# Ledger of designs, part 3: VH-VL binders against q9rc53r339to534

Target 1, 196 residues: q9rc53r339to534
Amino acid sequence: AQTHEFSNKLNTISGFLQLGKIDEAVDFIQKERKIQQEWIHFFIERVNDPTVSAVLLGKISQAQELGIDVDIDPSSQLLTPLQERQQELLVTMIGNLLENAFDALLASGIENKKIYISFTDMGDDFIFEVEDNGPGIPPQLMESIFEEGFSTKEGTHRGFGLALVKKAVHELGGAIFLEEGELGGACFVLTIPKHE

## First folded at step 12 (VH-VL)

Design J4
Fold by ESMFold2, last read:
Structure J4 (fold): chain C 196 residues (1-196), chain A 118 residues (1-118), chain B 107 residues (1-107)
Amino acid sequence: as target 1 above (196 residues)
Amino acid sequence: EVQLVESGGGLVQPGGSLRLSCAASGFTFSNYHIHWVRQAPGKGLEWVARISPSHGYTRYADSVKGRFTISADTSKNTAYLQMNSLRAEDTAVYYCARGGFRWPFDSWGQGTLVTVSS
Amino acid sequence: DIQMTQSPSSLSASVGDRVTITCRASQSIYSYVAWYQQKPGKAPKLLIYAASHLESGVPSRFSGSRSGTDFTLTISSLQPEDFATYYCQQHYSWPRTFGQGTKVEIK
């Protein structure tokens, strides 16, 4: 999957060059190089799990293609080792939360689409937070959004994303909540005990 | 060594303004959150405001919302607290503190005194 | 807002005494409680974070514990330099909130 994404970026550069858009190609290369270096340094220092790092980097790349600006709170840390089950389910949960944020932002028509990710292992629980600057969750839907088949997506297949996240986090003995975030949209918080 | 140095305190009349500065050194400023925490004379501690300098996200205590503005200049490793419409109850020592996402305040400055009095 | 109810407000103790200070959160904050020491005219100093984690350079006579929403700071054998005011603080949600403090005085 990383080879395919790299090839797509090379094709973009080649496309700019073939169309005679040299300045655009140079700008693209400079931006991608800086972004890649910044994220690699962050993950080396702040995240001791290569699988979680790979999922986050992959989602950041996906967001860029969708015109969504994804950032991680630089004070975030995940230095405590994950159990194999925790890693597997956390990757699934992060992926689904980010896909839900992508879908909400793309459906909303908001121009400056943003996602902000924060996490910590300071206490006896891991805490992961994913928020967007989209429309948020109406209070009357707060419980319903975690039920199987719930979706507000127009004309799409039946959704399972948030229900799967709720089941996954509860299998780890944790919980999922909505909280007020930095961006004014939805802010999902996962709490996962470090020990069963 | 991590250092936070506050400045800009002083005596002002009610309704006046002051701007506090917090000069940071010994750490990568933009990788942390910067907070203001105040302590009225002889009283306990009250959190006032926070900024995440890398992204500019801010939070305020209800007691100061609309009157105080926290900001940061990453090129100077400095956070600021602009305090407008000052009231007698804003009289306190104002501390600058370092934190992060759901972190404690792991480093503190020595504080700067703000006195609001007629 | 999460209220942190700290007790006692003051206590008198002798060098060598075991001292306990308690703090109750008004709702769940998991383990996210810090304890600070403050001496007159000085800034607070972090002692304990996440209920039981000792900050680097803090003497091992300081310890913290949690039972649900009840948190305890213990000084196992009070030393002359430990006479100070102690604050608990939740570092989980916004706004960050402190207990009212416990002044530990020499008897």
Scores: ipSAE 0.802, ipTM 0.900, lowest interface PAE 0.6, mean pLDDT 89
Fold by OpenDDE, fold request of step 14:
Structure J4 (fold): chain C 196 residues (1-196), chain A 118 residues (1-118), chain B 107 residues (1-107)
Amino acid sequence: as target 1 above (196 residues)
Amino acid sequence: EVQLVESGGGLVQPGGSLRLSCAASGFTFSNYHIHWVRQAPGKGLEWVARISPSHGYTRYADSVKGRFTISADTSKNTAYLQMNSLRAEDTAVYYCARGGFRWPFDSWGQGTLVTVSS
Amino acid sequence: DIQMTQSPSSLSASVGDRVTITCRASQSIYSYVAWYQQKPGKAPKLLIYAASHLESGVPSRFSGSRSGTDFTLTISSLQPEDFATYYCQQHYSWPRTFGQGTKVEIK
């Protein structure tokens, strides 16, 4: 994991201190703290599952370290209790989808990397979306990307993340597919029935 | 109480421009989406545009793409619809409505009439 | 675009009648359908969301159901204040689309 953003922030704080700009340093720290508090507040109010919240918070932090801007649709809500197996698999799926997005964005070299997450428990099915502003998925690959071992990157032990997601969502009686998102890259949609 | 109030409607000639406003109150503006929905006289409802004020993401109906621009000022809790190159078929009552991610329109304004006529 | 085919376009009914309005989506939209009531000169009012969930403050005589891509709004016992135009709407995908509307008139 890269820590360039964290290092940059520390350097900024250090710079202020070296210059005797104590107030500016304090303000900078407070600003960063406020951002973190806002995330915590959001999850407390909008997500009734501490495990899901923790995973998302962790991934947000990871994204920040990678220089990826992550946001969540503020109208997102997950207040309906998840069954134990639903929770377990949802966490796995979210983790893998976000990792997939990280990899895609880092490989693309695109500036201003962004991920947008949306979710709702309004209907009979939970819906989770993870989209990025990367190169997207060509139509001819939209089915193949979920196959085990499929990868556009070199290396061993790749191409299993999306396959795992597909397997997991199917176990829950749901579906995974791509839709047009807000950011112009890949937009993965998970649907999970509330009642199996 | 959730309230949406439209303003800015009126009579305009074809090819003209008009700017509508939607003033929101009674809820956290940035936590929702704001939509414009229009209704031609004696006709049904047509979705026009959407904005997420928190990040500025916008969506448009094909019928208005390139001509209309939706925007929002979070400091004023107000959404806007800039309408350019207006056509006769744009004549309608324009409603602003509150929504969200895969959300219905749970709150509506009373609408403002836009008439495009020579 | 997702088409919402609403039927009938109009119907006549009496107070106390059971009224049913249907809407068919052109593709799967799961349960993401809303129903609205609109009276002349007024803005639409949300009645049902997510196919079967009653909006707060809406009378219990209104209900919604789903069968695949077929959605139904039911008024169990029509009241005088229920004479209006009703619209279905999918809140699943972009663009948001409405049914053509159903005018419920007094018989």
Scores: ipSAE 0.887, ipTM 0.956, lowest interface PAE 0.5, mean pLDDT 94
Fold by ESMFold2, last read:
Structure J4 (fold): chain C 196 residues (1-196), chain A 118 residues (1-118), chain B 107 residues (1-107)
Amino acid sequence: as target 1 above (196 residues)
Amino acid sequence: EVQLVESGGGLVQPGGSLRLSCAASGFTFSNYHIHWVRQAPGKGLEWVARISPSHGYTRYADSVKGRFTISADTSKNTAYLQMNSLRAEDTAVYYCARGGFRWPFDSWGQGTLVTVSS
Amino acid sequence: DIQMTQSPSSLSASVGDRVTITCRASQSIYSYVAWYQQKPGKAPKLLIYAASHLESGVPSRFSGSRSGTDFTLTISSLQPEDFATYYCQQHYSWPRTFGQGTKVEIK
């Protein structure tokens, strides 16, 4: 999926050049660079952890390849240093929550797929929130989605991503739960104490 | 120097409409959330509404949902509160406040008085 | 909705007194409580956020603490300019909610 989207952008540049539209090719390259620079500047200013920044950038790029529009609340901040184990598990949890959102949106068939990410380190706990505009989680299933083996997907490999997130966050002394979000789909919230 | 300046308050009859403005300066407007908080005469504080100007996401208190609409014009660094179907219990000083994701209200305007009276 | 129950509703104190105001949340809000000071005819002013973090420019005689869902604002030595109404507010969940206020008056 990443290779396909990269190839599409190269084909667009090549098309401009083959048509003799040099200014348009230059403008396209500059716009792509500006978008990447804006995300990098956000992470430099608001996220003081290069590993977390790299995971988020990678997932944003993956979402673009999948046709999913990802945004981060611009007031988000993670400037408090993470302990090594916190960083390791947080990266895993963020990745799994985003993959869960990708899967839900891709299975849904909606046209304008969106994910919204928000986080803060303002209090004694880190708070991370990942939401999508997909089908959401029925109230009847809200407790069971974190159980081992639970999945709405077919197959023997189902049901480990959210259970892994729950185990990881509990190892850090935190919690995971659902809230009503901005987008009308699922909204997962992680709370992680800064100190045990 | 962060500033929030409310305007548009006044006297209105029950069932009437009024539009409040909150002009912002001294900060990047689209990087924050804008809230309305009201205080009835001699009473405590009540949160009314929030907008995230960068994305247009809104939230409303149950007491005003369906009657009030919060909006923003990022080109003017201004948030608005359109107040319809006004009731006597909406009489209050309305403050504009700055916030963010799970933030306190770190900056407040001076407030504008709305009086709903026949 | 999360109820913020603030105590007392008013208190009388003298300059130099230690003043304590409490606020209880009806459910977990972690540390996400703010304290505001409001003087007559003025907008509220943020003093404390995230239970214990002092806002820039606020005198160090103000402090905040948390025990579970119980939150406390302390003024270690009351000054003449501290006679005001104080509000707690949770800044964790929607809707944002305030305590009813505590008026600190001259004894």
Scores: ipSAE 0.800, ipTM 0.895, lowest interface PAE 0.7, mean pLDDT 89
Fold by OpenDDE, last read:
Structure J4 (fold): chain C 196 residues (1-196), chain A 118 residues (1-118), chain B 107 residues (1-107)
Amino acid sequence: as target 1 above (196 residues)
Amino acid sequence: EVQLVESGGGLVQPGGSLRLSCAASGFTFSNYHIHWVRQAPGKGLEWVARISPSHGYTRYADSVKGRFTISADTSKNTAYLQMNSLRAEDTAVYYCARGGFRWPFDSWGQGTLVTVSS
Amino acid sequence: DIQMTQSPSSLSASVGDRVTITCRASQSIYSYVAWYQQKPGKAPKLLIYAASHLESGVPSRFSGSRSGTDFTLTISSLQPEDFATYYCQQHYSWPRTFGQGTKVEIK
């Protein structure tokens, strides 16, 4: 069930109501609303691209439905305007990287699934990172995972999405690679030159 | 105004422990990373540790791994460096500094001196 | 670890001189290099970040540039208050690493 978290929340609210615990129900709803507002506020302040924001927000919502906790480094910023093609491909890349992370995490069976996103426009290159706390990627596969059609036990869609990401980032003159992250799983790094 | 204030430095014997504090003000503490950087007398700068207070993610230099622990209390806007098993080579002025994801250290405290000596 | 090789270790200059300090990274770190100024008994002060971006409040006589893995701090016209030690630092990867420092002394 890909909507277990949402269902759980609704059940909680319903439970409070059935018990006549109206204040608790309202409080619960307000807390959830606050979280959503905080995300919106973050994106408004730190991301100067509504499309990128929308995609990230959508993926965060999807992650929540999947029981995956998503964090964004609070110092992350994307205030430099993206060119049209950069935006288009960045959205594609972000989407695919997150989907890849979802698949990996769901396949792993770990209880506390987490994704950590970080990005910056501080340098001459945009840097975007998507990290998970899954099993990671063995060193011997770090190159192969970007090949089209390559599949690993970690996810059914690995290789296709990542191949697309690689193609996209290369079109932008950038790079995709793995680094050691915060969570111990796979940490994908995208670098995109601001000026082609 | 962004301000970082270190405290807790002093003289300690080898093998001893010391806890440094970094009190932050003038900015949203949880929106940044806090670093410790040290400088031995007459020497250069060495990064020691980093924490993201919002998430608690930490990084350490190899020279201090297993001995030092960086932490943060967001309610107090304070970062800490617990230093255990101190060695003579740990003698330095310890600075706390503000950073971020692939950021420079844009703000520094005044530093606090830690002297490890018999 | 990414090594930042800074040169020279020291230099003597006069007020008004053009001063250049160089730092070479052991691998690609893109543009993620910072430069700091440190005076005796004081904390370092950020001058340049991301290779060429001037920190707010820093005089325009300071500038940074990048060529591949070579980074340069330039003081176009040295002022009396600029005599200090300067450090490069990569803010790209872990661990963060500094150059050895360059002491700029009065000639």
Scores: ipSAE 0.890, ipTM 0.957, lowest interface PAE 0.5, mean pLDDT 94

Design J4
Fold by OpenDDE, look of step 12:
Structure J4 (fold): chain C 196 residues (1-196), chain A 118 residues (1-118), chain B 107 residues (1-107)
Amino acid sequence: as target 1 above (196 residues)
Amino acid sequence: EVQLVESGGGLVQPGGSLRLSCAASGFTFSNYHIHWVRQAPGKGLEWVARISPSHGYTRYADSVKGRFTISADTSKNTAYLQMNSLRAEDTAVYYCARGGFRWPFDSWGQGTLVTVSS
Amino acid sequence: DIQMTQSPSSLSASVGDRVTITCRASQSIYSYVAWYQQKPGKAPKLLIYAASHLESGVPSRFSGSRSGTDFTLTISSLQPEDFATYYCQQHYSWPRTFGQGTKVEIK
């Protein structure tokens, strides 16, 4: 199944070709390729774990399809090898945090939706941060949002993501909490000890 | 070699304005954060502001919010600190420093003196 | 704001002495503490980051350690060039905050 973004890009290319605008089509393709290459280059340099990179790349693509702009702090680094269980759970946590951000942003209806990702392996603990420019989380809900089944939206399958993240991070001996971010929305911080 | 060079310091009256510059070289400017840190005469260090040149995100100390503006020109590898409504307590040597996400200040400029006095 | 309480404010020592400076954070900041050396009329120089990691080019006589929210800078054998003011700093949260400083003077 073609993603909406992919389909749109193909349609754009097709449009240029149908109009006889070959140079524009080529330029468009080159631009897209450049963007992809830039991301790949970043991950190769900054992230040692290819699974983590793949998940982030996938989510970035998904975000783009949703009209969400994703930035990664360019000083971010994850070069310390992850244990197998750490990797598995980190991937799960990243996926769920970003999905949660997507949901929040889409529900808000705000223009210029943004997500900002930061991570570091500098200390004794890995730190991973996901921030959005959505409505944020009221102080009264800061604890409840991690409970199973808690959702501000109607639906039987919602509200399990953050609970899963909390469970996962605790299994790793880490913590999840909210901080004041730079975008004005929710800022989730994961801390994971390098050594148990 | 990583280098940061501050300029623009000087004597200014209370309520006046001054713009500091931090010229960076020897590293990829957009891959780091640039900070301003100040030190009053005979006193300790105080963080003032931060910018991530790649996306323009900024943070400020409460003591300077609304008065100071940090900015960056990636084409010039230069960060700036526009200081308005200067007060006597703003008198200090102002350093620019390189940092990152949850990162220490690993490189510093030589500093530039700002004196606010009537 | 995270407070970094540094002690002592000053100390006198001789060449060859073991010097210890302590900084206590007001809350958990994990290992994200840096130590800087500053000489008169000069910019601070990074010595230690992430509580215990020695910055490149820094002599091995400098070391950092952590115990909970207590952080320690140790100079195993003080050298003549080590007489300076030292600052701890948390690089965990905003705003970045420094300790008050410790002046290491010659006895």
Scores: ipSAE 0.868, ipTM 0.941, lowest interface PAE 0.5, mean pLDDT 93
Fold by OpenDDE, fold request of step 14:
Structure J4 (fold): chain C 196 residues (1-196), chain A 118 residues (1-118), chain B 107 residues (1-107)
Amino acid sequence: as target 1 above (196 residues)
Amino acid sequence: EVQLVESGGGLVQPGGSLRLSCAASGFTFSNYHIHWVRQAPGKGLEWVARISPSHGYTRYADSVKGRFTISADTSKNTAYLQMNSLRAEDTAVYYCARGGFRWPFDSWGQGTLVTVSS
Amino acid sequence: DIQMTQSPSSLSASVGDRVTITCRASQSIYSYVAWYQQKPGKAPKLLIYAASHLESGVPSRFSGSRSGTDFTLTISSLQPEDFATYYCQQHYSWPRTFGQGTKVEIK
């Protein structure tokens, strides 16, 4: 299925071509390609787990379709090999945290929606952060948001994502908590010990 | 080789202003964070500010909030510290240092002396 | 803010001695502690990061360890060039904070 953003890009290209603006069309395509290549290059150099890379790349693409700007701290690094169970659960956690951020941002109505991702394998624990510039989490809710079934959002099948993340990280002997981030919204921090 | 070179230090009156520069070379500037760390004469080290040149995110110590501004020019591989409303307690050697997300300061400049005195 | 309480403030030692410097964090910072060496008139030099990781080019006589919120820098056999001031620093949270420093002097 074609996405809205994809259709917009195609329309732009088509527009240039219909106007006989071949160079502009080519430039537009090249710019898009360059961005994609830059992401690929980043992941190749900084992330040694193709599954994690693929999930992040997919979510970045999804964010773009939703009009959400995603940045990754360029000093981020994940080169330490993950155990099989660590990988499986990390992917799940990342997916759910980003989805949670998407929902929060889309519900907020904020014009310049942003997500900031950071991660490191420098210490004895993996640290993974997902931050948004949404409304944040009130102090009164900082514990309850991880409870199963808890949701401030409308709709069905809500309130299970963060609970799942908490369960997953605990299985790995790690922790999930909130910190003050760069963007002023919610900043979720995952810590996962390298050795269980 | 990774190099950081500070400049712009000097003598200034209380309430005055100075702008420090940190010229970086030997690494991809936008892939790291740049910090300012100061050391008063005969005292310990104090973190002052941080910038991530890639996206411009900044952090400040409470002691300098509202008075100091950290910035970066990626085209010049240079970070800056604009210091306004200087106080005597701001007297220190100011170092720029390289860091990253939850990184230590793995590279330091030689420092530049700022003296605030009437 | 996270406080890094470093001890001792100074110590005297001889060449060949085992030297131990400690730093206690006011809260959990996992393993995100660095140790620096500073000589008079010079910038600090990174020795250890992430509590126990030796920076490239640093002699193996330097080592770091962690026990909860207690961090230790050890010099197994002090050399003449090791007389300096040492600082611990947490690189976990904002603001970044340093210990008070430990001056290692010749006995």
Scores: ipSAE 0.888, ipTM 0.956, lowest interface PAE 0.5, mean pLDDT 94
Fold by ESMFold2, look of step 13:
Structure J4 (fold): chain C 196 residues (1-196), chain A 118 residues (1-118), chain B 107 residues (1-107)
Amino acid sequence: as target 1 above (196 residues)
Amino acid sequence: EVQLVESGGGLVQPGGSLRLSCAASGFTFSNYHIHWVRQAPGKGLEWVARISPSHGYTRYADSVKGRFTISADTSKNTAYLQMNSLRAEDTAVYYCARGGFRWPFDSWGQGTLVTVSS
Amino acid sequence: DIQMTQSPSSLSASVGDRVTITCRASQSIYSYVAWYQQKPGKAPKLLIYAASHLESGVPSRFSGSRSGTDFTLTISSLQPEDFATYYCQQHYSWPRTFGQGTKVEIK
């Protein structure tokens, strides 16, 4: 998904240039540089894992192209080193949770699409939250969303992403569940023990 | 040095209104959560409200929801608690506290006394 | 709401005593418990967070531990400045909730 986002940004710049819209191309480049610099500073200070940082940066860029505002709680931190297995599975889980949020927001038709990400390593468990301001999860579907093949989307995205997240988090000895969040949509919480 | 300074406490009649301020310094205000925590005289601690100043997200204790409004002005590094429809049971010292995502309250102000009495 | 049941409500102790205060959460909160000290007329002060992490500048005679949903604050050798009221607090879920407090008084 990072390669797709980079290619889209290059195509946008190229499109402006091909249409002779030089000022628009410059404005786009300057906006992208500022956004990248602010996020890079955040990740250098708050996230001591370059793979997790790269996934989050890639998804933030993807969200921008989709018209989705993504924010990270500025008090978030991940400074505790991840074991190799934790890193591999966490990256997969974060990516799938964000894709789930993108899909829900795009299908919803709401105009002011938001995602809020929060995480901490303060305790004996890593905690990650991904929430959106979409329609949320109806109570009658609460158990079903983690079943393989479940989906409310019509595109090529199968509903196996949340089932994979549940399997991945359980391999790490953790859990995934829903909470009521800040935004009124779905709020997924991952808990992952640091030491099994 | 991290500082939180509350102001605006005083005497107010039941049903009245009062606005508390929490002036913050010594840290990047928008990088933290700001909370109000109260303590009735001789009693324990009760969390009241939280704001994330960078994004404006708020949470309230059930006991104050609909009556109290927490807000922040990041240009002034100040959080506020607007208290309406005050009741005798709202009588307390109100503390401003600093936190974050699933953080403890790592810094506290000195508190300001609110007395609701006829 | 998560209830934090703190015990005892008060105790009397002498300088040099080992003091243990317990706090039980009504459901799992992982390790997300803080302990605060409050002296009369003063704001609470953070001692311990995440069950066992000592806040900077807090004397090493203070320690915290967890067993399931049971949490303890221990003062290994009580000093004159430790006579105060102590509160546990869960910092995991909303609303944040405190124990009722434990007043530690001189015997």
Scores: ipSAE 0.774, ipTM 0.886, lowest interface PAE 0.8, mean pLDDT 89
Fold by OpenDDE, look of step 13:
Structure J4 (fold): chain C 196 residues (1-196), chain A 118 residues (1-118), chain B 107 residues (1-107)
Amino acid sequence: as target 1 above (196 residues)
Amino acid sequence: EVQLVESGGGLVQPGGSLRLSCAASGFTFSNYHIHWVRQAPGKGLEWVARISPSHGYTRYADSVKGRFTISADTSKNTAYLQMNSLRAEDTAVYYCARGGFRWPFDSWGQGTLVTVSS
Amino acid sequence: DIQMTQSPSSLSASVGDRVTITCRASQSIYSYVAWYQQKPGKAPKLLIYAASHLESGVPSRFSGSRSGTDFTLTISSLQPEDFATYYCQQHYSWPRTFGQGTKVEIK
């Protein structure tokens, strides 16, 4: 599935070229380049941790290949240096939260799949949010979804990933919980104290 | 210099409508959130609505849901508050303010007075 | 909704006095509390954000602190220009909510 979007883009370019539509091909390439550059520019300005930036960028690319539209709140900022263990676990948590969102969205059959990411280092705690426009999580399951081995019919890969996230955030003295989001699906919130 | 300038306030009858504008300058409009906060005469501050102009996500206070609509035009660096079905209790000075994700209101306009009276 | 209970509603003080205003959140909001100063006929002005961070251009006599869900604004030495109404506000959750305000008056 991941190779399909890339292949489609190449096919589009190839199609333009075969039709002698050179300008259209160039424009298409430039548009894709611009999008990538915009993401890079955003991360350079807003995130001082290259590892976190790389993980987010990778996941954004993966999402695009899956037909999932990813947005980051433009006011997001992560300029406070992370401790080594914080960085390691944050990367793990972000990866798993996004994978969980991917699974939920893909299983939902929703046409306009969206993920909205927000983060801040303003307070004494880092806050990181991952929100999707999927089916959401029923109130009765909000605690159970973090249990190891817990799986719902909607997400066969849920349970271990979220359990890992919960374990990781607790190791950092933080917390994970659900909030009401803006997209109608699940909104996971990570809080991590800056200092132990 | 960051500036927010409200306009559109005035006197309106109950059940009437007004549209407020907030013109922003001195910063990248799409990188922030815009809020409306109101203050009834002699009273405290009440948050009303929020928009993220970059993607159009909005939030509202329960007191105005279904009646007020916040919007933004990024090409004009302007946010709006369409107020319908106005009530006497909506009488207040309306401020627009700049914010962000888990951000305080770091910049405010001068406010515009809305008076709902028969 | 998260309630911000601010106290006192008003106080009288003299120039040079130490002034303390408190706000208690109904739930954990971590450090995401702001303090504003408002003078009559003017818009609020941000003083403190994230419980203890001083906004640029604000005098150092203003400070903020946190203890759990209790937040405090302190003016170490009240100046003539500090007579105003002060508001706490949580910038953690939706809806954003303010304290009731504290009017600092001249004794």
Scores: ipSAE 0.859, ipTM 0.936, lowest interface PAE 0.5, mean pLDDT 93

